# Designs tried in a protein design chat: VH-VL binders against q8ixk2r445to577. Part 81

Target 1, 133 residues: q8ixk2r445to577
Amino acid sequence: FFGMLQNKGLTDYCFDYNPPDENQIVGHQVILYLCHGMGQNQFFEYTSQKEIRYNTHQPEGCIAVEAGMDTLIMHLCEETAPENQKFILQEDGSLFHEQSKKCVQAARKESSDSFVPLLRDCTNSDHQKWFFK
Key: E = the ipSAE of ESMFold2; O = the ipSAE of OpenDDE; V2 = 0.75 times the mean of E and O plus 0.25 times the DockQ between their complexes.

## First folded at step 3 (VH-VL)

Design cb15 (framework fv_recaticimab; at its last look DockQ between E and O 0.12; V2 from the best seeds 0.00; counts 0 for: pae E 7.3 > 2, placed apart)
Fold by OpenDDE, look of step 5:
Structure cb15 (fold): chain C 133 residues (1-133), chain A 120 residues (1-120), chain B 112 residues (1-112)
Amino acid sequence: as target 1 above (133 residues)
Amino acid sequence: QVQLVQSGAEVKKPGASVKVSCKASGYTFTDYYMHWVRQAPGQGLEWMGYINPNSGYTKYHQNFQDRVTMTRDTSISTAYMELSRLRSDDTAVYYCARFNTHGRVPLDYWGQGTTVTVSS
Amino acid sequence: DIVMSQSPSSLSASVGDRVTITCKSSQSLLYSRNNKNYLAWYQQKPGKSPKLLIYWASTRESGVPDRFSGSGSGTDFTLTISSLQPEDFATYYCQQYYSYPTFGQGTKLEIK
């Protein structure tokens, strides 16, 4: 699966990554933004290695969750996907992070009008449902 | 054995287009990016862009973004690079080279190169 | 773009000599999470395609003689040929792949 990764509950919002410097793509947080399908910011791939790749950069970036955090941060992909980069996109649309045993949820950033994907306890909320478009 | 075999030499007029092919064998075509690099006579190496053969996603260097088109045919493990609105300074040897999709080893196998000559 | 600068642009040496080529990047090529430097070295002979020699700054590609070695970290890198052989006279390029690839301008190694 590849393309825009869109949330079901937060209608018309997609995974978005726009690093300040395209020559330094690691270490920044993945956000949610209105789905527009333009440029490189909203193109992702879910691979057979359970990675969510940022496919618009070489080397490719892979979404990771750092220890003790609930935010999605961009790392570089590796030959062997590290445990903190492994996700399961379930048939029901839930996106499960294996290491934390939590689900990715579309959420409003505190004290902001922006939205971000965050790790939360798994529920049946549509805000935890995702699909590629 | 891994091989990248490119199409033959081209001679073009200014304003024309050229399409170079690169046929891959000896490995899974979709497991590696295909990069294109050119080299003008007596000059260094210049990166033009890449294509992900799996998704078809392309990234071009800004110097070529409005003139270059990279495509692939997975059924025959072949990558293509088309450069339009040719000018004399496009005269160069054009290379295809594979790159690991996981950001591992860089350009470990190269095509033999395709000479493109642009002259009036 | 990450700018790669090689030094020298050309040099003359004799068989048996120890040769060192330097490459500098405009920003660090070190990835902190795996502690690897995304830097490669290539050899190119006239009329031939470039050949990968070193990647990860210091790892030799298969089949590359052990007289070739890469070192350095961050923004400063070196390629060393411990004892130059006749077949080593060529042009050498450094390349970063921390981001979209960029090459050094090349170093032409000629017979003295």
Scores: ipSAE 0.758, ipTM 0.924, lowest interface PAE 0.8, mean pLDDT 95
Fold by ESMFold2, look of step 5:
Structure cb15 (fold): chain C 133 residues (1-133), chain A 120 residues (1-120), chain B 112 residues (1-112)
Amino acid sequence: as target 1 above (133 residues)
Amino acid sequence: QVQLVQSGAEVKKPGASVKVSCKASGYTFTDYYMHWVRQAPGQGLEWMGYINPNSGYTKYHQNFQDRVTMTRDTSISTAYMELSRLRSDDTAVYYCARFNTHGRVPLDYWGQGTTVTVSS
Amino acid sequence: DIVMSQSPSSLSASVGDRVTITCKSSQSLLYSRNNKNYLAWYQQKPGKSPKLLIYWASTRESGVPDRFSGSGSGTDFTLTISSLQPEDFATYYCQQYYSYPTFGQGTKLEIK
């Protein structure tokens, strides 16, 4: 799957990755931003290795969750996907992080007006449902 | 080399529908959004909407929301735009245009255009 | 919709002239996270489809001659042709892609 990854509950918000330096994509947090569809920062690929790839850039980035964290951070993709980079996009739209056994949820960033995807205990909330746009 | 080839000119009566095709070649069809833009005679460019060929997801400008349908057939790398309940002010050249989602440019390749004439 | 206002509507010039065309948007096209202006310029000759010239306000598309340059930021943008050639007589459109696209009304560049 390739496109903008939209949240069902937080309508018109998509995964967005826009690091401060376009040439250094590793180590920054993925956010949610209004879907605009015209830039290069909202296009992701869901791969057969269960990766969420930021592949409009070389080297390609893969979304990861570091141990003990609930934030989605950009790492470099590897030939074989590391466990912390594997997500299952389920038939019900939930986005399950295999290693942590948690689901990706749209959340308001504490003390700001911005939104981010965070890992939370899996529920049936529409804020945990995602689809490609 | 990238090429977008559109279907031929059409003449329609008010109230009819038209379906314009746009066949893509020279690139991976499902990796690039396809936009539709029209141009009435002697007028400027008017954006109609887009489709993500990978998912089939569409977004339409509200002026067309209730009359336009954009679809695709990935097996033949072809996008379609159908406009229903045609009026005389829908007379225009209709273009498909590729959005370069891989970080370079918006609307980098355009089809040759399809002239649709609506006359009573 | 972001409104794009383009001026002049028409302009007459001779081969070798320097030409400027302006484009003004109803809101800033500067995306603060990447410091890019989401503005493009297109050239359209009669009976032909538009051709991309400039994107991100100032970056020339591959194969576009150096005489074409784009400048500006935020809401005010300029396309400049530094030494007009016979093949440059066309209509020019600015377009924003900060959100869903909108185009300027066009500037027809005619030979004097």
Scores: ipSAE 0.028, ipTM 0.679, lowest interface PAE 7.3, mean pLDDT 88
Fold by ESMFold2-Fast, scan of step 3:
Structure cb15 (fold): chain C 133 residues (1-133), chain A 120 residues (1-120), chain B 112 residues (1-112)
Amino acid sequence: as target 1 above (133 residues)
Amino acid sequence: QVQLVQSGAEVKKPGASVKVSCKASGYTFTDYYMHWVRQAPGQGLEWMGYINPNSGYTKYHQNFQDRVTMTRDTSISTAYMELSRLRSDDTAVYYCARFNTHGRVPLDYWGQGTTVTVSS
Amino acid sequence: DIVMSQSPSSLSASVGDRVTITCKSSQSLLYSRNNKNYLAWYQQKPGKSPKLLIYWASTRESGVPDRFSGSGSGTDFTLTISSLQPEDFATYYCQQYYSYPTFGQGTKLEIK
């Protein structure tokens, strides 16, 4: 699967990665932003190794869970996907992070009108349902 | 050196289809998105859509969605844009332009343009 | 669609002049999370394809002379040519890439 990873509940928002400094692409949080349909910073690949790859960077970036946190960060992809970079995209659209046993949910950031993907207990909420467009 | 070379000028009747090619060289064809932009005589630039040459994924502007098809052939590093059911209003210069997929630089290199004239 | 408006539509200037072209968007192009303005400037000479000059509102493309500079944020942007050279007579376009690309109508820079 390739495309923009869009939220079913927060219908105008997509996974987005565009760090403020290109030399510091690793370690910044993945955000949610209005889907613009242009690919680029919103274009991701879901691989057979259960990775969500950001193919617009060389070397390729892979979404990972920040240690001890519920936030998604950009990491460098590895030859063998580590556990913190594995997400199971289920038939119902849920994105299950196997290592934590939690699901990715579209959530509001406390200090602003901005949104981010966060790990939360799995529910049947549309805010936890994702699809490639 | 990066170069995008487009096919030659076309003259078409209303209702016909036109297929414009854009051959890339000087970089890895599959690493950059290819966008299509047109410019009618004396007017500004109008975005039509893009193709990801690696995956074949396409996204079209809604104004063209029913009539445009973008494809590519990776074996010859060539992108194609086909516009069907031509109208006189489709008379324009059609450009291909590459987009840095890293989201850093928009439309950094352009083809020379292909003039398409639609007349009776 | 985000509408881009340029002013002036045309202007006449002499070599050595300081020239400013403005661009206004119908919506803010500033993405607050990364603090970037999704605005580019292009130069187009008669019979030629557009050439990228500036992106992220103020970042000059490699090989573009220092006399070209971009400024502004949100909805109001400016392209400045600090000391006009003979090769700079062309049409200039601003372009937003905050959403699907849209272009200003162009500013034609003519020799006086």
Scores: ipSAE 0.007, ipTM 0.587, lowest interface PAE 9.1, mean pLDDT 85
OpenDDE, second read of step 4: ipSAE 0.678; ipTM 0.907
ESMFold2 (binder alone), look of step 5: mean pLDDT 93; pTM 0.947

Design cb16 (framework fv_recaticimab; at its last look DockQ between E and O 0.11; V2 from the best seeds 0.00; counts 0 for: pae E 8.3 > 2, placed apart)
Fold by ESMFold2-Fast, scan of step 3:
Structure cb16 (fold): chain C 133 residues (1-133), chain A 120 residues (1-120), chain B 112 residues (1-112)
Amino acid sequence: as target 1 above (133 residues)
Amino acid sequence: QVQLVQSGAEVKKPGASVKVSCKASGYTFTDYYMHWVRQAPGQGLEWMGYINPNSGYTKYHQNFKDRVTMTRDTSISTAYMELSRLRSDDTAVYYCARFNTYGRVPLDYWGQGTTVTVSS
Amino acid sequence: DIVMSQSPSSLSASVGDRVTITCKSSQSLLYSSNNKNYLAWYQQKPGKSPKLLIYWASTRESGVPDRFSGSGSGTDFTLTISSLQPEDFATYYCQQYYSYPTFGQGTKLEIK
């Protein structure tokens, strides 16, 4: 699987990563933004190691969730995927984060109308369903 | 060179519908979202919704969702906005505008506008 | 919806004046991952379509004179025209593109 990772419930919004410095690929939050269909900053690869890779830059980034947090952060990919970088894309479209036992949901940021991918308790909501386009 | 050309002025009776067209040229039509924005006489800009020309997905503002339909025809690079059950307060200039989500540059090119007058 | 509020609603000025227009959003327009404010400014002359002037709160669109500048972050933004020219008398709008677009009510810049 590879392409733009789009939300079923919040249609037309895709995983998006656009770091402030082109030479600094890690440490910043992954956001949701209107899907543009051109790849680049919205192009992700889902690997056999259950990683969500950002292949646009070298070194490659891997989406991770740090302990105690609910936001998705870009980290460096490792030779063997650590537990905090493993997401199970389930048949129903749910994106399950193994280490936290939570699902990725398109949700509002604290006190904002903007939507971002956040870890939430798993539900049957379309806001927790994702697909590659 | 990027250009958005809209259909001509329309005069409609209350209760009728109007369909405005917006023909794009100078870029790949399916790569940019097309937004619709209206402006009543002497008033500000009011966002109505958008269409993704690639997928056909639409998002409408709550104020218009039960009366507006946005479509596109990729074979002629044209977007359409149809507003039904017209009222006198729908009298406005209707604009199409391109949204450059790729570069994160907002509405960078606008059509010339279509004047819609609703009167009995 | 994110509500955008502009002030003043209208302003009278003379050629050569420094003009400041303000825009406030009901919520922060700053994305932490790219450190960008999703705020744009448009100019609209009577009978014409709006024209993009500024995006990312402070980046001038190509072809826009350097007398136009944008500043601010989070919820408070400013458009400045450093030395007003005759062709600058127009209505100015701020717009957020952090989520579904919303516009300020506009500021009409009139000849004094």
Scores: ipSAE 0.033, ipTM 0.686, lowest interface PAE 6.6, mean pLDDT 87
Fold by OpenDDE, second read of step 4:
Structure cb16 (fold): chain C 133 residues (1-133), chain A 120 residues (1-120), chain B 112 residues (1-112)
Amino acid sequence: as target 1 above (133 residues)
Amino acid sequence: QVQLVQSGAEVKKPGASVKVSCKASGYTFTDYYMHWVRQAPGQGLEWMGYINPNSGYTKYHQNFKDRVTMTRDTSISTAYMELSRLRSDDTAVYYCARFNTYGRVPLDYWGQGTTVTVSS
Amino acid sequence: DIVMSQSPSSLSASVGDRVTITCKSSQSLLYSSNNKNYLAWYQQKPGKSPKLLIYWASTRESGVPDRFSGSGSGTDFTLTISSLQPEDFATYYCQQYYSYPTFGQGTKLEIK
């Protein structure tokens, strides 16, 4: 699966990553932005190694959850996916993070009008449902 | 055994286009990016861009963005590089080279190269 | 683009000599999470395609003789040939793949 990763509940919002330096793509937070289908910042791939890959850059970036955090941060992909980079995109649309046992939810960023994907306890909310478009 | 076999030498006039092919065998075509690198006579290696054979996504060096098009046919494990509006300084050997999609190893296998000569 | 600078541009040596080639990058090629340097070395002989020698700065590609070794970290890297053999006379390139690939200008190793 590849393309825009869109949220069901937060209508017309997609995973978005736009690093300030294309020669240093790691360490920044993945956000949600209106799906526009332009550029490389909304193009992702779900791989057989359970990675959510930002594969518009070489080397490829992979979304990770750092210890004690609930945000999604870009790391570099590795030959063997580390545990903090493993996700399960389930048939019901839920995106499950294996290590934390939590689901990715579209949420409003604290003290902001912007939106971000955050790890939350798994529910049946459409804000936790995702699909590739 | 892994092999990258490129199309034969080309002679073109200025303003024309050239399309080089690179047929891969001995491995899963979609598991590796295909990069293109050229080398002018007596010069160093110049990266042109890459294509992800799985998604078809391409990234071009800015020096070639308006003139280069990289494509692939997964059914025959073949990558293509087309360069348009050719000029004399495009005379070079053009290489395809694979790059692991998981970023383990860089360009570990190369095509034999395709000589493109641009002359009036 | 990350700029790669090799030194020297050319080098003359004799069979049996110890040879060192240096490569410097305009920014660090070390990724802190996996502690790996995204730096490769290639060998190219006249009329032939480049051949991968070293990756991850110090890992030798399969089939590459033990006399070839890579070292360094961050922005400074070295390729060493412990005892030069006749077949080692060629042009060598460093390449970073921490970002979109860029190559050094090359080092031509000639027979003295």
Scores: ipSAE 0.826, ipTM 0.932, lowest interface PAE 0.7, mean pLDDT 95
Fold by ESMFold2, look of step 5:
Formats: sequence, structure tokens, C-alpha cells
Structure cb16 (fold): chain C 133 residues (1-133), chain A 120 residues (1-120), chain B 112 residues (1-112)
Amino acid sequence: as target 1 above (133 residues)
Amino acid sequence: QVQLVQSGAEVKKPGASVKVSCKASGYTFTDYYMHWVRQAPGQGLEWMGYINPNSGYTKYHQNFKDRVTMTRDTSISTAYMELSRLRSDDTAVYYCARFNTYGRVPLDYWGQGTTVTVSS
Amino acid sequence: DIVMSQSPSSLSASVGDRVTITCKSSQSLLYSSNNKNYLAWYQQKPGKSPKLLIYWASTRESGVPDRFSGSGSGTDFTLTISSLQPEDFATYYCQQYYSYPTFGQGTKLEIK
């Protein structure tokens, strides 16, 4: 799959990645922003290795979850996908992180109107449902 | 190397529909969004919408959303734009244009344009 | 919609002249997170489709001559042609891609 990864419950919000330095894409958090397909920050590829790749730039980035964290962080992709970079996009739209056994959920940041994807216990909430558009 | 080849000119009456094709070559069709832009005679450029060829998802400008349909056939790397209930002010050249996902550049290759004339 | 305003609507100039075309957006096109202005410039010759010249406000597309340069940030942008050539007489459009695309009205560059 390739395109914008949209949340079902948080209407018209998509994965967005906008590192402050275009030449240093590692280590920043993936956010949610209104889906628009412009600015080139919202294009991701879901690969056969179960990676979510930010590959509109070199070097390619892969979304990861670091041990003990619930945030989605950009790492460099590796030849064989590490376990912390594997996500299962299920038929019901849930985005399951196999290593942590948690699902990606759209969440509001504390005391703000901004949104981020976070790992949470899996539920049937539409805020845990994602699809490519 | 990258090439977008559009279907030929059309003359239509008000109330009819037109379907313009855009055949892509020289790149992986499903990796790049396809945009549609029109230009009335002597006028500027007007964005109509886009399609993600991989998923079929579309987004249309509000001025066109009730009359435009964008589709694709991935087996022949071809995008389509259909505009229905044509009016005389739909007379324009219609372009397909590729959104350059990897260059992070909006519209790097354009089709040659398809002239649609709407007159009674 | 983000409104793009170009000026002038037309220019007359001679081969060898330096010309400038300006473009103003109704809101900032600068993404603070990557420090990029999402502004492009296109050239369109009569009967032809537009051709991309400049993106990110100041980056030349591959194969575009050095005499074309872009500048500006935020809401105010400029396309400069340092020494006009015969093939440069065309209409020029600015375009934002901060959100869904909108274009300036165009600037027609004519031979004097």
C-alpha cells in the first residue's frame, strides 16, 4: 500500500512526518495532521516486511516504537525489518504492533488541539482504525 | 522517459459528459498521485482534484465534486477524469499532471492536454 | 483556498534584460518543521502544457538554466530571469502546494 494513512475515528487526519532538517530524518515523532496530500509529508508505504516506510526522501525512514515507549519514532530502515518496526495492518483496519502487542490509536496531546498516533491496548475503537487513501 | 499521453480533443453539447484518459509510462504508476488541472481559453490554471492510483482514493475541489469522477486502470497505467453535466464554461484544456512524491515536488510532469469544447 | 496573487499581469522586455515577477500568498507557505517554502514556478508557452521551473521557492528543477532563480519566503516570492533569451517569452505561474494546489493568475512575458 502507498498513500496517506488516515484514521477512521479522527475524521480526515493522517500520519504526517515533518522533520526539522530534511537531511536528518531520524529520531523525530510521527504526528497526525489534516489529510491533504500536499507538502509531501503524508506519503507512506506499507511493505511486505510489515514496515511503514517514509520513502519519499533518502535515506528511507521506517516507523518504529522504542522499548518502553508508546510513541511512533522515525528510524532508518534496515535490510531485514527489526521487530520494533513491524506493524500488522489488519482487515478490520487496526494497526497492530506485534512486538508490544498494542494497537496504534489516534490521541489528542495533553492540553492541546494537536494529535499524535500512540500505542494503546487494542480495542474496537474507530480511533484505532486506519486505511490508506 | 516519464511520459503522460492524453486522449484527443472532444466537442460536446451542454448536459453531456466527457471522459479524458491519461496513460502513464516510464515510472511506477501506482507510486505517484495523479492530479487534474484545467485551463479555460486565455485563463489561468485551475486545480480539479487528484487520485491515488494505488488505492483509488480521490479528492476533488469543491467546485467540481458533484460532477467529476476520477478513476484509474492500474493494468494499463491509465488515469481517467470524467466531467458530467457539461456547461459552456467547462470549455477548457484539461491536463493530467504527476505529483512527484520522491522529489517532494508537486507537479513535475504534465500531459499534453485535452481540449474539450462545450457548445450548442 | 490559499489565494495566490501575481504581479505584473504582463511585461514587455528585450533579449538580454533582467526581469522579475512577484507572487504573494494569502498565508505563509513556510513549514517551520522543515524550513521549506511550498511554492513552485511554472513556464507555459503558447499551445503547450506548463513546465516546472522552480520548487521549494528557490530550487531549480533538473535541466532548468541558471538564469532562472527563485527567492522569497513566507508570503512574498520572486522569480528572476537574469538575462532573457528568445525562448523565455512565455507565461509564468506561481503555485503553492502547502495545501491543495492553487495558482497565480499568470504573468505574460512578451518581447519588446
Scores: ipSAE 0.009, ipTM 0.654, lowest interface PAE 8.3, mean pLDDT 87
ESMFold2 (binder alone), look of step 5: mean pLDDT 93; pTM 0.942
OpenDDE, look of step 5: ipSAE 0.773; ipTM 0.922

Design cb17 (framework fv_recaticimab; at its last look DockQ between E and O 0.65; V2 from the best seeds 0.00; counts 0 for: pae E 6.3 > 2)
Fold by OpenDDE, second read of step 4:
Structure cb17 (fold): chain C 133 residues (1-133), chain A 120 residues (1-120), chain B 112 residues (1-112)
Amino acid sequence: as target 1 above (133 residues)
Amino acid sequence: QVQLVQSGAEVKKPGASVKVSCKASGYTFTDYYMHWVRQAPGQGLEWMGYINPNSGYTKYHQNFKDRVTMTRDTSISTAYMELSRLRSDDTAVYYCARFNKHGSVPLDYWGQGTTVTVSS
Amino acid sequence: DIVMSQSPSSLSASVGDRVTITCKSSQSLLYSSNNKNYLAWYQQKPGKSPKLLIYWASTRESGVPDRFSGSGSGTDFTLTISSLQPEDFATYYCQQYYSYPTFGQGTKLEIK
């Protein structure tokens, strides 16, 4: 699966990554932004290694969850996907992070009008359901 | 064994276009990026861009953005690089080279190179 | 672009000599999460395609003789040939792949 990763509950919002420097793509937070389908910022791939790849860069970036955090941060992909980069996109649309045993939820960023994907306890909320478009 | 076999030498006039092919074998074509690098006579290596054979996504160096087009045919494991509006300083050997998607190993296999000569 | 600078641009040496080539990058090529440097070395002989020698700054590609070694971290890297052999006279390039690839200008190793 590849393309825009769109949220069901937060209508018309997609995974978005726009690093300030194309020569330094790691360490920044993945956000949610209106799905526009233009450019490289909203193009992702879900791989057989359970990675969510930012595959518009070489080397590719992979979304990771750092220890003690609930945010999604861009790391570099590796030959063997580390545990903190493994996600399960389930049939019901839920995006499950294996290491934390939590689900990715579209949420409003604290003290902001922006939205971000955050790890939360798994529920049946549409805000935790995702699909590629 | 991994092999990248490129098309033969080309002689072009200024303003023309050239399309070089690179046929891959010995591995899964879509599991690696295909990069293109050129080398002018007596000069160093210059990166032109790459294509993701799986998605077809391309990234070009800014020096070539308006003139280069990279494509692929997955059914025959072949990558293509087309350079338009050729000029004399485009005279070079053009290489295709595979790159691991995971970034673990860079350009480990190269084509034999395709000599493109641009002259009036 | 990440700029790669090699030194020297050319050098002459004799068979059996120890040879060192340096490469500097305009920014660090070290990835903190895996502690690896995204730096490669290539060898190119006249009329031939480049050949990968070293990646991850110090890992030899399969089939590469032990006399070739890579070292360094961050922004400073070195390729060393411990005892030069006749077949080692060629041009060598460093290349970063921390981002979109860029190459050093090359180092031509000639016979003295």
Scores: ipSAE 0.725, ipTM 0.910, lowest interface PAE 0.8, mean pLDDT 95
Fold by ESMFold2-Fast, scan of step 3:
Structure cb17 (fold): chain C 133 residues (1-133), chain A 120 residues (1-120), chain B 112 residues (1-112)
Amino acid sequence: as target 1 above (133 residues)
Amino acid sequence: QVQLVQSGAEVKKPGASVKVSCKASGYTFTDYYMHWVRQAPGQGLEWMGYINPNSGYTKYHQNFKDRVTMTRDTSISTAYMELSRLRSDDTAVYYCARFNKHGSVPLDYWGQGTTVTVSS
Amino acid sequence: DIVMSQSPSSLSASVGDRVTITCKSSQSLLYSSNNKNYLAWYQQKPGKSPKLLIYWASTRESGVPDRFSGSGSGTDFTLTISSLQPEDFATYYCQQYYSYPTFGQGTKLEIK
């Protein structure tokens, strides 16, 4: 699967990665932004290795969560996916980060109008359900 | 046996466009990005951009962004690079080269090169 | 762009010589998560396409003779040919692939 990764609960928002320097893709937080339908910084691929790849850079970027953190950060993809880069996309649309035992939820960034994907305890909330468009 | 076979030499006038092809064989075409690199006479290697053959996504170097178009046809495992509004300083050998999507082995197989001469 | 600088631009050597070519990047090519340097070396003979020799700064590509070795980390890298053979006279390029590819200007190895 590839396309824009859209939230079921926050219906106009998609995964978005817009690094300040396209030569330095690593280390910045993945955000949510209004879906624009043009691919580009909102174009992701879900792979058979359970990765969420940012295909607009090579070597490709892979979304990861560092131990003890709840934010999704861009890392470089590797030939063998490390555990912190593996997300299980469930039939119901939940994105389960197996290493942490948590689910990706659309959430408002503290004290701002911005939205970000964060790891949270798994619930059946539509804010934790994602699909490719 | 991995092979990248490019189209033949071209001679163009300033202002024209050229479209170079690169036919891949011996591997799964959609598992590798296809990069384009050129080399002006007596000069070094200059990266132009790439295409992801699986999705069709392209990334172009800023120097070429307004003049280059990269496409592919997965049914015949062929990538294309079209450069428009040609100038004399576009005279170069144009190469295609594959790059695995994981970034574990960079440009490991190259086409034989296509000489493009732009003369007035 | 990440700028790659090679030295020397050219050198003359004899068969059997040990030769070294250096490459410097404008920023670190070491990805700390996997401890790998995103640097490659290519050989190009006149009228031919470049050929991959080394990747990950020090990993030799399949079929490349063991007289070729790469070393270095971060911003400073070296390609060494331990005992130069007649077929080794060529132009050598370093290339970073930490981001969108950029090449050094090349080092032309000429017969003395």
Scores: ipSAE 0.285, ipTM 0.799, lowest interface PAE 4.3, mean pLDDT 89
Fold by ESMFold2, look of step 5:
Structure cb17 (fold): chain C 133 residues (1-133), chain A 120 residues (1-120), chain B 112 residues (1-112)
Amino acid sequence: as target 1 above (133 residues)
Amino acid sequence: QVQLVQSGAEVKKPGASVKVSCKASGYTFTDYYMHWVRQAPGQGLEWMGYINPNSGYTKYHQNFKDRVTMTRDTSISTAYMELSRLRSDDTAVYYCARFNKHGSVPLDYWGQGTTVTVSS
Amino acid sequence: DIVMSQSPSSLSASVGDRVTITCKSSQSLLYSSNNKNYLAWYQQKPGKSPKLLIYWASTRESGVPDRFSGSGSGTDFTLTISSLQPEDFATYYCQQYYSYPTFGQGTKLEIK
């Protein structure tokens, strides 16, 4: 799969990545932003290694969750996907993070009107359902 | 076996454009970024930019961003670099080189180079 | 851009000599998550395209003779050629790939 990764419940919001330093794409948080399809900030690839790749630029980034954290951050992709970079996009649209055993949910960032994808206990909420377009 | 075969040498006048092709074979074209690097006579290597062959997205070095375009045709596994408004100091050998999208092995295969000469 | 500085710009040595070439980057090339330095070395002979020798600062590319070795970490890197051979006459470039590639200015190795 390649395209914009959209949320079912938070309609018209997509995964978005816009690092402040083009020379260092690592270590910043993935956000949710209104889907627009402009530029390269909203295009991701879901790979056979269960990676969510930011691959419209080089070096390519892979979405990861660091141990004990609930935020999705950008790491460099590796030849063999590390466990913290593996997500299962299930048939019902849930996006399951194997290592943490939690699901990706569209959530309001604390103290703001901004939205981010966060790990939460898996539910049937439409805010935990995702699809590529 | 991996091959990158570039188009032949070109002689151009100042103000003209040149389009260099790079035909890839022996690997899955969309698994690698295609980079363009040039080398003026007696000089070092100068990175110009890259194209992601899946999306067609490009990134150009600041020195070239207003004069270079990079494209590809995935149906024939070919990348292109076009440099416009040529000047005499654009005389160089232009290389294509692939870069693994996983970032593990950098520019591992290079084309043979295309000599572009800009003269009156 | 991440600036790469090589030294020396040229070097003369005899067959059998040990040769070292240094490369410095304007920022660390060490990615802490995988503990790898995103630094490569290339050899270019006159009239030929560059050839990858070393990646990840110290990993030899397939088919590269054992006399070529890379070392260093962070911002300071070295290419070493032990027991120099006549076919090693070339220009050598370091290159970072932590970000968009940038190259050192090159070191021309001349054999006495």
Scores: ipSAE 0.096, ipTM 0.724, lowest interface PAE 6.3, mean pLDDT 89
ESMFold2 (binder alone), look of step 5: mean pLDDT 93; pTM 0.947
OpenDDE, look of step 5: ipSAE 0.670; ipTM 0.900

